VH-VL binders against Eukaryotic translation initiation factor 3 subunit M (eif3m). Designs and how they scored, part 5

Target 1, 160 residues: Eukaryotic translation initiation factor 3 subunit M (eif3m), of Schizosaccharomyces pombe (q09722r188to347)
Amino acid sequence: DDEQSFAFLLEAVKMDNSTADEAVRELVQRAVNSPKYFFFDDIVTLPPVQQLEQSTLQLLGILSGGMTDDYVSWVAENHAHCQHQKFDEDAIARKMKLLTIASLATQAPNNTLSYGDVAKSLKIDENEVELWIIDVIRAGLVEGRMSQLTKTLSIHRSSY

## First folded at step 4 (VH-VL; framework fv_sutimlimab)

Design l17W (from S4 with light chain Y33W)
Fold by ESMFold2-Fast, scan of step 4:
Structure l17W (fold): chain C 160 residues (1-160), chain A 119 residues (1-119), chain B 109 residues (1-109)
Amino acid sequence: as target 1 above (160 residues)
Amino acid sequence: EVQLVESGGGLVKPGGSLRLSCAASGFTFSTYGMSWVRQAPGKGLEWVATISYSGGSTYYLDSVKGRFTISRDNSKNTLYLQMNSLRAEDTALYYCARGYSYGRYFDYWGQGTLVTVSS
Amino acid sequence: QIVLTQSPATLSLSPGERATMSCTASQSVSSSWLHWYQQKPGKAPKLWIYDASSLESGVPSRFSGSGSGTDYTLTISSLQPEDFATYYCQQRSNWPPYTFGQGTKLEIK
């Protein structure tokens, strides 16, 4: 399937530093655009990937440790690059919001994340927070329980 | 320049066997997935088998599964198709094709080698 | 598996005319991974258009591809004698199999 195909492409780039530039770019494009791929540390450190242009490396850095604000700043200056590389700006924006929630969850004191903190970090209204939390849980990035009464997410596990 | 040259085709009886070869040159063979695609006389294209760059993964058309084996020798830049238990429906021109972008499309094709299964 | 159906089966036109042919998938093709090949009699197919709309190196600009999801089109704005050939579409959204359309034969009137 598509996941199997992606796994083989990733393995090819990992095993052969002379992998064709087109294959390396396809790996990055598929990872960046995928609604299922969240762990960019295993891609950004690959030698063939490190040979790519600065704009793409900046994006991969943001995906491997940044926050939504980092992406907003980057994309404002890189629309043409996204077009040329076939990066889906909206798909990336969504992925960054999910990764930002996961990051906040790992940092949360007493394993409790407030809706207010999520809303502030994502630059959204507090009434939209629950939908984003549902998505991050469905993506497998965070396990926890929401409480509308206390407006909090109680975190049992987070993968970032 | 990229070149793919097939050989090994011929006339064979039903139930017989043939081994096709494809000699590759002009690119780093070991980094590309490779495929066999066939075309029956007067008919369209039909994918037969694919092998990953390392040879670690192989995929087959359902009707040839268990009868055909795709393999490669990266030290010799050669792709193979071992065809066993051949049937009349396997009669076709067999093309060697290079997969690009992890085999999503075929950017270079050989000239083809004809396999005729007839009694 | 995704079935690709090409239409028309045969397209009879004269040089200078516009040619348009379609490829319809039974299910949505992932990421517009739909590719076109040109095949002349007695010769191997050549990759012509990849990822729905990208022209392969050496393909004349009179060719264009478009489409997404289930509907794809190959257009030739002004036919030249060397363009008369059979054109095949191909996809690989499911891995495997690769699926080819049955072909559109572009022939001279």
Scores: ipSAE 0.000, ipTM 0.479, lowest interface PAE 16.3, mean pLDDT 86

Design l21Y (from S4 with light chain D51Y)
Fold by ESMFold2-Fast, scan of step 4:
Structure l21Y (fold): chain C 160 residues (1-160), chain A 119 residues (1-119), chain B 109 residues (1-109)
Amino acid sequence: as target 1 above (160 residues)
Amino acid sequence: EVQLVESGGGLVKPGGSLRLSCAASGFTFSTYGMSWVRQAPGKGLEWVATISYSGGSTYYLDSVKGRFTISRDNSKNTLYLQMNSLRAEDTALYYCARGYSYGRYFDYWGQGTLVTVSS
Amino acid sequence: QIVLTQSPATLSLSPGERATMSCTASQSVSSSYLHWYQQKPGKAPKLWIYYASSLESGVPSRFSGSGSGTDYTLTISSLQPEDFATYYCQQRSNWPPYTFGQGTKLEIK
């Protein structure tokens, strides 16, 4: 199981601050590329991870609290770095949209998020918003109810 | 490796129809937006249509709206362009192109399929 | 819609010379959304430079891109025979459309 082997690798790195650079880089690569791993605070604070180069630390910071635009700006300067580290630019881009919606949901006034606000934040057409909301709910990041009449998401729970 | 292979082009009379296909391989097709870009003989590149990764959103060049329909079958890794009411100005080599949603560029292109609309 | 205008339409040079071509947008474009493609006769276009200045994998270091706002440039420091091709700039500021410049044809003198 990829999730099980990842969990064991993460635990090993957490228990040993002298973990080899190669293992730390594998942990980071697997986390950023995974369509199911969303909580990066657990990784970015690890001492061996903090010793990695600035480009990787910037990406982890974006994944830990940034928005889609932060990633777009970062990847424009780091395409070669992504290739060398085997970071999947499109997988990360998709994950950033889900994390952006979760972040917006967490801070939404009156627990209500409009489709228009999502579209503007993700830089996408409003017609795509419902599909992204479905994906963020399926990912377990947000629980809520969509209304096509009011073009809103009523948030019951968010975990980002 | 990423491969895009177009088919379905040919000679058709004005008012006729053609259906283009693009077979994708070497990547997770369902995570990418896809587009059709055409090039008239001796002319430059012109974007025709785009479809989102899920197929939920479609966009068209104004002059083809109502005549062309872009669609996809993610289970078959295939992109389609249904072209109806074809006009002489639709004559072009039609490319299938993979879109990078955030970068808003096309990183891979097929070799194209020629559509000729003539009497 | 944002219109991209490329200049010159045709650039006739010899191997070893420096080539410089421009792409001008009708209104400001983020460099994050301006890209260049190389197309050789009878071939599909290839992404060449993305985000105005980042070279695609496999593109020789003699190529460079620069610019911001409305003015963008593609430069080849010392032309090689394989560089003779048509170059297109492209942008997309919103959904949709994608727009391309008319192309600059780089031909051997």
Scores: ipSAE 0.000, ipTM 0.476, lowest interface PAE 15.0, mean pLDDT 85

Design l2g (from S4 with light chain D51A E56Q)
Fold by ESMFold2-Fast, scan of step 4:
Structure l2g (fold): chain C 160 residues (1-160), chain A 119 residues (1-119), chain B 109 residues (1-109)
Amino acid sequence: as target 1 above (160 residues)
Amino acid sequence: EVQLVESGGGLVKPGGSLRLSCAASGFTFSTYGMSWVRQAPGKGLEWVATISYSGGSTYYLDSVKGRFTISRDNSKNTLYLQMNSLRAEDTALYYCARGYSYGRYFDYWGQGTLVTVSS
Amino acid sequence: QIVLTQSPATLSLSPGERATMSCTASQSVSSSYLHWYQQKPGKAPKLWIYAASSLQSGVPSRFSGSGSGTDYTLTISSLQPEDFATYYCQQRSNWPPYTFGQGTKLEIK
């Protein structure tokens, strides 16, 4: 039960600021690689996590507030670091696109996002936007309704 | 000693603008999420906006979306709230609060700065 | 999204008495993310109890918190004069909004 074991590890690190580096690195690796974990503000502020090397802290910063472009720039200079830490570059790239859509949805004027704005922010073709919106809704990050006629997402609720 | 000191409040007419500032000291500002929480005279607490520690993610109360902008300058240890198109219902004492992200609570609060929107 | 309702709105008691106030969520919340604040007139709120039952540093042991799911309680076993204040409960799910109850005003009888 992967989710439960992750939750226990997170609580252990939260309760003990002197937690062993190996456990801290496992927490970060699992959070970063998980297709289901999106709450990086919960991790980056932990004192044992802040003792990690700058490359990892930069990645956590991008995951807690950056956009897809920030990740693309970071990963280009950190392939060796990802290999060493066992970070899944493709899993992170996917997660960044979902987080970018969630961020755009949260800030959307009149709770409406155009497919064009999403495509521009994710650097994808507009015809791919609908599939990414479906994924962000399935991930529970956004609740809304798509209109293919107007090419917009009407946001009813964020999962906040 | 953690300190948060708000400034920038005042009296404005409906449709006007104000920018609030919060000067932080006594902790590593760049590692904490920050929020603005308001309280109308004689009323309860209402969350307004949150910004992640890096400044990359921002979140807003529905009624202020498109009108308010939260931002931060980590090099100056300062949090901001730009308030545009102000309405009478925005009248409140505005608190700067330090968010503890893994606990999902506010562990330190400033003294607040009063914003009055009235004709 | 999640609404917190506090009861009673006002609680009038004398020093030495036991105070109990509740916070009810419109849907289940994790006790790890249900918190209480104390606010005195003219002052900023202070984090008082976090994760439903953990006392913040400096909070007297006469205070306690309990609860799970949708129902949470703050109790003061024997009121002292300095305890008269307004108490707010607060939650946040995976992301904002942070929501607060409307507050329970504890006032001297």
Scores: ipSAE 0.005, ipTM 0.504, lowest interface PAE 14.0, mean pLDDT 86

Design l34Y (from S4 with light chain S93Y)
Fold by ESMFold2-Fast, scan of step 4:
Formats: C-alpha cells, structure tokens, sequence
Structure l34Y (fold): chain C 160 residues (1-160), chain A 119 residues (1-119), chain B 109 residues (1-109)
C-alpha cells in the first residue's frame, strides 16, 4: 500500500530527528513526485529534512508557498540535481500549476477567478483552463463551480 | 484535437543514423514531458527515452544510451530522436507519446514511424 | 529495474465470456503508478485503465482493474467483439525507466 507506506515513513521521520539520510531522501523524493501529496509545510520544517542540501530545501520552499514561475527559475539551474535525486521535473511542474491555481483561488477578489487569469499564470491556452480546474478540484485543493459562459470559477473553498 | 505525427523512419544499414521527428498540436506542448516508445515487429512495447517539459532532463533505456539522443524544440512543438550507431535489434515501430498525470502514463500516442535496420 | 510479467500470454475466449488477466511486478509498485493499455492490430496503444482501477474516458464499464503491491488484474465481465486486442500493463514507480509487461493477447476462440 503506497499511501500507508508513505504515512509510516513520514511518521518515522517525525518521531526521530536522527533518521538515516537515505530514509529522509526517500521521504522527500516520494512526496515531491507524488500526484497526491500537496502539504509540504509538514515536510520542510522537519529537522532531518532541514539538514539536506540547499537545492532541495529551495525546492521544498517553492512547493510550500511559491508559484509556477519560482519553480521554472529554480529548475533551470537544477536539472542535474533533479536527475541525481530522481525528482520528476514534470510531476513537480504539474503540481506547481495546481498549487498556483489554489493560491490564486485563495486570494481571488469576490471569490471569483477568471479563466484568463489562470491561463496567464500557468502560461497555457484559455481553452485548457477547465481541465486544470477539474484537476485542482479532484486534488481537493479547491471547491467551486465553473461557468463556461462567464469563463469564471466561483470559489467555495480553497485549502491554500 | 490532440495530434502527434511521427516522421523520419526508414530503411538503414547497421551503423547508420536516422533522426525521427514528432509534430505535436492541439495542446500546450511546452508543459508536457514526452517519450519515445518502440515496438519490434510482433513484439511488445519497450520504452526508449523520455524528455522533461523544458528539455532539461533526459532518460534512456540502457541499450540505447550513448547512441540515441532525445531532444525537443518547444517553439516548433516538435520532439526529436537522433539515432546513431543503429543495430538490427533497433528495428521497430517508434511511437511518440505524451506523458500525462505528472508523467505517470501516456494518454496520447502517434501512429508510429517504422525504422528497419538491415544489411 | 522492476520487471512486469503478464499472464497468460494468450487468452482464447468467446464473446459473452469473462476475461481475467494478470500483471505481476518483481517488487511492490504503488497502484498510482500501474496502468493498462489496449492495442488493436495495426493501431497505436490507447490508455485504458490508469492508477490500477480508474477507467479512461470512453472505456466501457464492463472493464475493471484491481490490485496492489505486486499483483494487478484487468477483468472484462462479458466480452464484446471489439474487446479482442492485446493488453499491456505499465509502471513508472521505479524512476527511471518506464517498464511494460510483455502483453496478454486476447483472441477469439
């Protein structure tokens, strides 16, 4: 069971500040690559995690509060690091787009987010926006109603 | 709407070279990782190479490392596979495939381009 | 590398029958990283089941996927003529590379 295995690994690292480097790196790799894990504040603050190299800590900081452009800038300088650590650049890029939508939803005026604002922030065509909104809703990061007529997302809840 | 169209396959002698292209349309190409997957006649699927959305990370099947190079031109919505030092065992239909859902699986495939390495 | 072994290699059945095929991994694979493809002769593969059990859009409800750890199964409850094809499992849990099973060929008896 991957979900249970990950939960056990996370608890083991939380309980023991002297957890072996290999286990800490496995935790970070699994969290970063996971299509289901979005709560990096739980990981970045762990003392064993804080002992990792600066490149990894920068990435975790971006995942815990940054936007897609922060990741684009970081990854341009860290391709070799991603390959060495087995960080999936594409998985992280998609995760950052979902987190960016959640962030935009959290700060949206009148709880309304336009498709145009999403498209601009994600650097995608406006006709792709609804697919990304469906993904962010499925991920549990945002709850809301889409309107193709007005090209808006009415936000009822955002977790970011 | 999503289309992937391969080209560049053909008949080549052992030790020869070919460059495959995959023209993508109907989606924002620059946001997706892309892969080449091959299938020898009458055989199963074999992953060959993957390139990240930016082109910054590439990964290869062990038997093609040093011989094949995957690359992309995001301004032209095109994926490439440069194949050098070709061997008889490289004979296959080569598919271009889009990595979806964080690159976990392939949701769209081209129709493939045939590469035959024969003396 | 994780090796995926599919069984049986060939499954000969008649329309209306139940089909069951397996995919066994050499080590535990998360269900979120195991997927199935359908390939008809002369055609490119199509994504059929993702995350072990989720049907891709347009896939008939007679198909189902299940499994966890090392053992995964694709089942067709009542075969229709259009279901005869080769089915491949695929994983990406061990990064990199991707690995495909050798395929199960579902053919008409």
Amino acid sequence: as target 1 above (160 residues)
Amino acid sequence: EVQLVESGGGLVKPGGSLRLSCAASGFTFSTYGMSWVRQAPGKGLEWVATISYSGGSTYYLDSVKGRFTISRDNSKNTLYLQMNSLRAEDTALYYCARGYSYGRYFDYWGQGTLVTVSS
Amino acid sequence: QIVLTQSPATLSLSPGERATMSCTASQSVSSSYLHWYQQKPGKAPKLWIYDASSLESGVPSRFSGSGSGTDYTLTISSLQPEDFATYYCQQRYNWPPYTFGQGTKLEIK
Scores: ipSAE 0.381, ipTM 0.800, lowest interface PAE 3.6, mean pLDDT 90

Design l35D (from S4 with light chain N94D)
Fold by ESMFold2-Fast, scan of step 4:
Structure l35D (fold): chain C 160 residues (1-160), chain A 119 residues (1-119), chain B 109 residues (1-109)
Amino acid sequence: as target 1 above (160 residues)
Amino acid sequence: EVQLVESGGGLVKPGGSLRLSCAASGFTFSTYGMSWVRQAPGKGLEWVATISYSGGSTYYLDSVKGRFTISRDNSKNTLYLQMNSLRAEDTALYYCARGYSYGRYFDYWGQGTLVTVSS
Amino acid sequence: QIVLTQSPATLSLSPGERATMSCTASQSVSSSYLHWYQQKPGKAPKLWIYDASSLESGVPSRFSGSGSGTDYTLTISSLQPEDFATYYCQQRSDWPPYTFGQGTKLEIK
């Protein structure tokens, strides 16, 4: 199972601070590229991971609490690094949009997030927002209720 | 309606060059990774090259690396494949394909443009 | 590099019959990274089943996909004339390159 294989690799790196560089890089690559892995807190603080180059650590920091704009700025300066590390720029960009919505949901006043606020933060048209909200709910990052009439998301829970 | 229209194929001699184009419409081109997939006459599908949404990352089949260059112009909604040092084994119908769901699969394909490498 | 092997290479059946074809990966692949395409002669491939078991919009309910790990299957419960085509499986394991199987040609008997 690919998800079980990833979980095993993560636990192996957690248990051994002297884990081989190749295994550490594979862990980071798989986490970064996976459309299903969103919680980088367990990875970024690991001692073997902290020995990686600054570019990778910056990306992990963005995935741990940044917004889509942080990634856009980072990737503009790090295309070669993404190619060398086999980081999937498209997968990361889409993951960052989902994480941005989750972050907005966590910070939302009165547990209400407007389609306009989402559109502004993701730099997309308002008519695209509902599809992104569906994806973030399917990913399990946010639980809530959409209202097309008021163009809002009422947040019940955020896991970010 | 999503449309991908390839052009630029033709007959070329070994060692020659061709530039393929794919005109995209009906979606926000700049937010999708794009690929070229080829199919030799009577054979199966073979992935050739992928380019990220921004154009900053490119990936190639080993046998075309150094000979082919994938690129894009997001202002013109156009994907390109520059093919140099063409070989007989490059003869194939070349498809433009859109990556979907973080680039996991190809949800839309063009009609293909035929590249024939022969003397 | 993960290699996908499809079997049988050719499947000769009549309308109304059940069709079953397999895709075997040289290494374990998550079901979320295995997909199927349908291709008719002279036409571009069409996405048919994604994430191993999800039918693409417009695909008839007689089609189904299943599998996990290294073994995946596409099944057609009762063949219709329009189903005769070549089917390709494809995987991407969170990094390029994309890999396709060699295809299973479903032909009329």
Scores: ipSAE 0.007, ipTM 0.528, lowest interface PAE 12.8, mean pLDDT 86

Design l35E (from S4 with light chain N94E)
Fold by ESMFold2-Fast, scan of step 4:
Structure l35E (fold): chain C 160 residues (1-160), chain A 119 residues (1-119), chain B 109 residues (1-109)
Amino acid sequence: as target 1 above (160 residues)
Amino acid sequence: EVQLVESGGGLVKPGGSLRLSCAASGFTFSTYGMSWVRQAPGKGLEWVATISYSGGSTYYLDSVKGRFTISRDNSKNTLYLQMNSLRAEDTALYYCARGYSYGRYFDYWGQGTLVTVSS
Amino acid sequence: QIVLTQSPATLSLSPGERATMSCTASQSVSSSYLHWYQQKPGKAPKLWIYDASSLESGVPSRFSGSGSGTDYTLTISSLQPEDFATYYCQQRSEWPPYTFGQGTKLEIK
């Protein structure tokens, strides 16, 4: 099972500070590529992970606190690194859009996030916003209700 | 609405070349990975190639590696498949499909363009 | 690569009957990455069920998907005329290839 094998690998790396580079790189690669793993603070703080090269650490930093634009800038200079490390550029780009919405939701005044603000931050058409909000809710990153009348998301809970 | 429209298919001799195009509309093309999936007459679906949203990463079915090249022009919202050294077994309806990376599936498909490789 | 095997190859039933078709993977697959497509003759495939059990928008509630590990099932509780089609399962790991089953053709008896 992909999810169970990933959980086992993560636990193994957490328990062994001397974990081999190959296992650490597999953990990072699988976390980065998984469309359903969002908790990069759990990974970036691990001592074996902190010994990896700067480009990978920059990516993990973006995944743990950055916005979509940070990733767009990083990937433009790191296509070769992504291919070498087997990082899925599309999976990461999608994950960054979800994390960006979660971040916007956490910061939203009056617990209300407009479709226009989401569209601007993701650089997408406003007609795509509801699909992205549905994915963020399904991912468990945001809990809230959409209003088509006001084109807003009312936020009940957000995680980052 | 999301629309994908393929073109460029036709009859070609073994060893020949064709270039397929897929015109995308109704979504922000530059933010989605795209794929080509083919279906031989009366047969099932077979994935052929995938390209990342930026064009920086490409992936191919083993039997087409070195012969086919997937590419995109984000300024024109168009996906391409350059097919060289065509073989009889490449005969198929070729679909353009939008890859949904979150779920690792294809959420929208074009109508397909027929490629026939025969003498 | 992971091979998907669908069974039966052809399923002949009448409207009103229950249809059940299977997809078996050569290796364990996360249910989050096992999907089903419906294809009618002369038409493009349509995403029908994603993440093993989630119905795509517009898919009637008579459809359901289930399964985990290597064994997955698509069920139609009461067949309607518009349901007769070929159904394909699909998976993908961290990277391509995407692989499809060979399809189950659901036809009128």
Scores: ipSAE 0.231, ipTM 0.787, lowest interface PAE 4.6, mean pLDDT 91

Design l39R (from S4 with light chain Y98R)
Fold by ESMFold2-Fast, scan of step 4:
Structure l39R (fold): chain C 160 residues (1-160), chain A 119 residues (1-119), chain B 109 residues (1-109)
Amino acid sequence: as target 1 above (160 residues)
Amino acid sequence: EVQLVESGGGLVKPGGSLRLSCAASGFTFSTYGMSWVRQAPGKGLEWVATISYSGGSTYYLDSVKGRFTISRDNSKNTLYLQMNSLRAEDTALYYCARGYSYGRYFDYWGQGTLVTVSS
Amino acid sequence: QIVLTQSPATLSLSPGERATMSCTASQSVSSSYLHWYQQKPGKAPKLWIYDASSLESGVPSRFSGSGSGTDYTLTISSLQPEDFATYYCQQRSNWPPRTFGQGTKLEIK
């Protein structure tokens, strides 16, 4: 399947630091475009990946530790690069919002994250926050309980 | 429109050498892996060699390893195949093909250049 | 390494008939790494079906591909005169070599 195909490609790149640049580029493209792949530390540290152009390395850095605003700034200067590399700008934007919520959840005092803080960080309306929280939970990045009464997410686990 | 034009084929004696060229146009050559695929008269397709988009990695059919060298010049949008120690079994029409997505498939092919190895 | 065997070697049919041809790999291959090419006499091959089942742009909808693991098929639901050609399957793993089957020649009965 697609998941097995990606796992085989990742293993090939990990096992051979001289792997063809084309294979390395496909690995990166599939990872950044995938709605299911979130753990970019596994990829960005690979020696063949570190040989890619600076624009791609900047994107991988943002995916491995940045916030939505970092991506917004990067993509504004790199539309042509995304088109050329077949990076899906909208898929990446969505992924960055999920990663931003996971990051906020990991840092949240008393394991509590307010809807207002999420809305501010994602630059969305507060009434959209619950849909994004549902998506981040479905992605397996956060476990928690939402309260519409207090407009908070009580975090039980986060994977960032 | 994508175009690949091969040249350099010809008649050569066993043990001789030939250098094939493939001139690419209509796409950003430096971002694609490229391959050579051959077809002996009346026979099927046989992959010969692949080169990554940067030229940093090359792969060869076992029977041509040590004899053939695939290379590219991204500044000239040209792919090469240096063929040394040629044998009768190397006689074939040689196609230049653009590899896509890690060279998983060949989406564009040139018209081919004929290599005949005969005394 | 991985050997692709196509069957039958020659398929003789009339226009309007259904054509089915097979490609069998000596080892399991991902469907994402199995592709089909059409070649007419004196012409270069054309990519026809990629990733086992995706039709290349411009390929008529009467063509379809299917399969997984070691067994793959190309089917033409109702043959047209322009479909008579030789069809090659091709695989590639994460590690070369890339290999082609020997081809199935589709000819007029």
Scores: ipSAE 0.006, ipTM 0.484, lowest interface PAE 14.6, mean pLDDT 86

Design l39W (from S4 with light chain Y98W)
Fold by ESMFold2-Fast, scan of step 4:
Structure l39W (fold): chain C 160 residues (1-160), chain A 119 residues (1-119), chain B 109 residues (1-109)
Amino acid sequence: as target 1 above (160 residues)
Amino acid sequence: EVQLVESGGGLVKPGGSLRLSCAASGFTFSTYGMSWVRQAPGKGLEWVATISYSGGSTYYLDSVKGRFTISRDNSKNTLYLQMNSLRAEDTALYYCARGYSYGRYFDYWGQGTLVTVSS
Amino acid sequence: QIVLTQSPATLSLSPGERATMSCTASQSVSSSYLHWYQQKPGKAPKLWIYDASSLESGVPSRFSGSGSGTDYTLTISSLQPEDFATYYCQQRSNWPPWTFGQGTKLEIK
């Protein structure tokens, strides 16, 4: 089971400050590449993880609280690092868009997020926004209702 | 409406070169990874190359590595495949496909451009 | 490299019948990395089912996908004339190459 295997690896790294570098790197790689793992605060604070190189720590910081713009800037300077660490740049970009929407939803005044604000933050066409909102809801990060008439997302719950 | 339109295919001798283009419209091209997938006459689908949304990462099928170069021009919404040292086994219909982003599948495909390598 | 093997290679059925085709991976693949494409003669492939079981927009509800690990299935509950096509499974895991099965040709008997 991939999810069970990942959970066991995460617990192993949590329990032992001397966990081998290879295991720590595997944990980080699996987390950043996973389409289902969104809670990077659990990983970035681990002592063995904090011993990794600056480029990886920057990426984990972006995943634990940054926006899509932060990732776009980081990846432009770190393609070689992604190649060597086997980080899937496009999988991470997708994850950053979902996390950005979740973050915007958490901060949204009157629990209402406009399609225009989402499009601006993700740097996408407004016509693509609804598909991304559907995906963030499917991921369990946001619960809410879309209105095409007003081009808004009414937020009932956000997990970020 | 999402559209991908390939061009640049043709008949070429072994050892020759061709450059394929894919014109994209109807979506924000710069936010999507793009791929080339080929299909030999009467055969199945074979992934050839992928480029990240920024152009910073490229991936290739082993048999084309060093011969083919995938690239993109986000200002022109265009994907390219430069094919050098062509072999008879490269004969195929070449499809442009949108993929990586949004579930990591190929959600839109062009109609394809035929590349025939023969003497 | 992950090899995908589809069976049967050819499936000959009549409209109204149930179609079932399989895709077997040489090693375990997450269901979120397995997708199905429909291709009609002379046409480009179309994404049909993604993440093993999610129907792409516009795909009729008679289609379904299931599976996990190494074994995946595409089922059509009651064949319609427009369903006769070749179906390809594809895995897109974390590492290239991203591979396709050889295809199952669904044809009228």
Scores: ipSAE 0.006, ipTM 0.480, lowest interface PAE 14.7, mean pLDDT 85

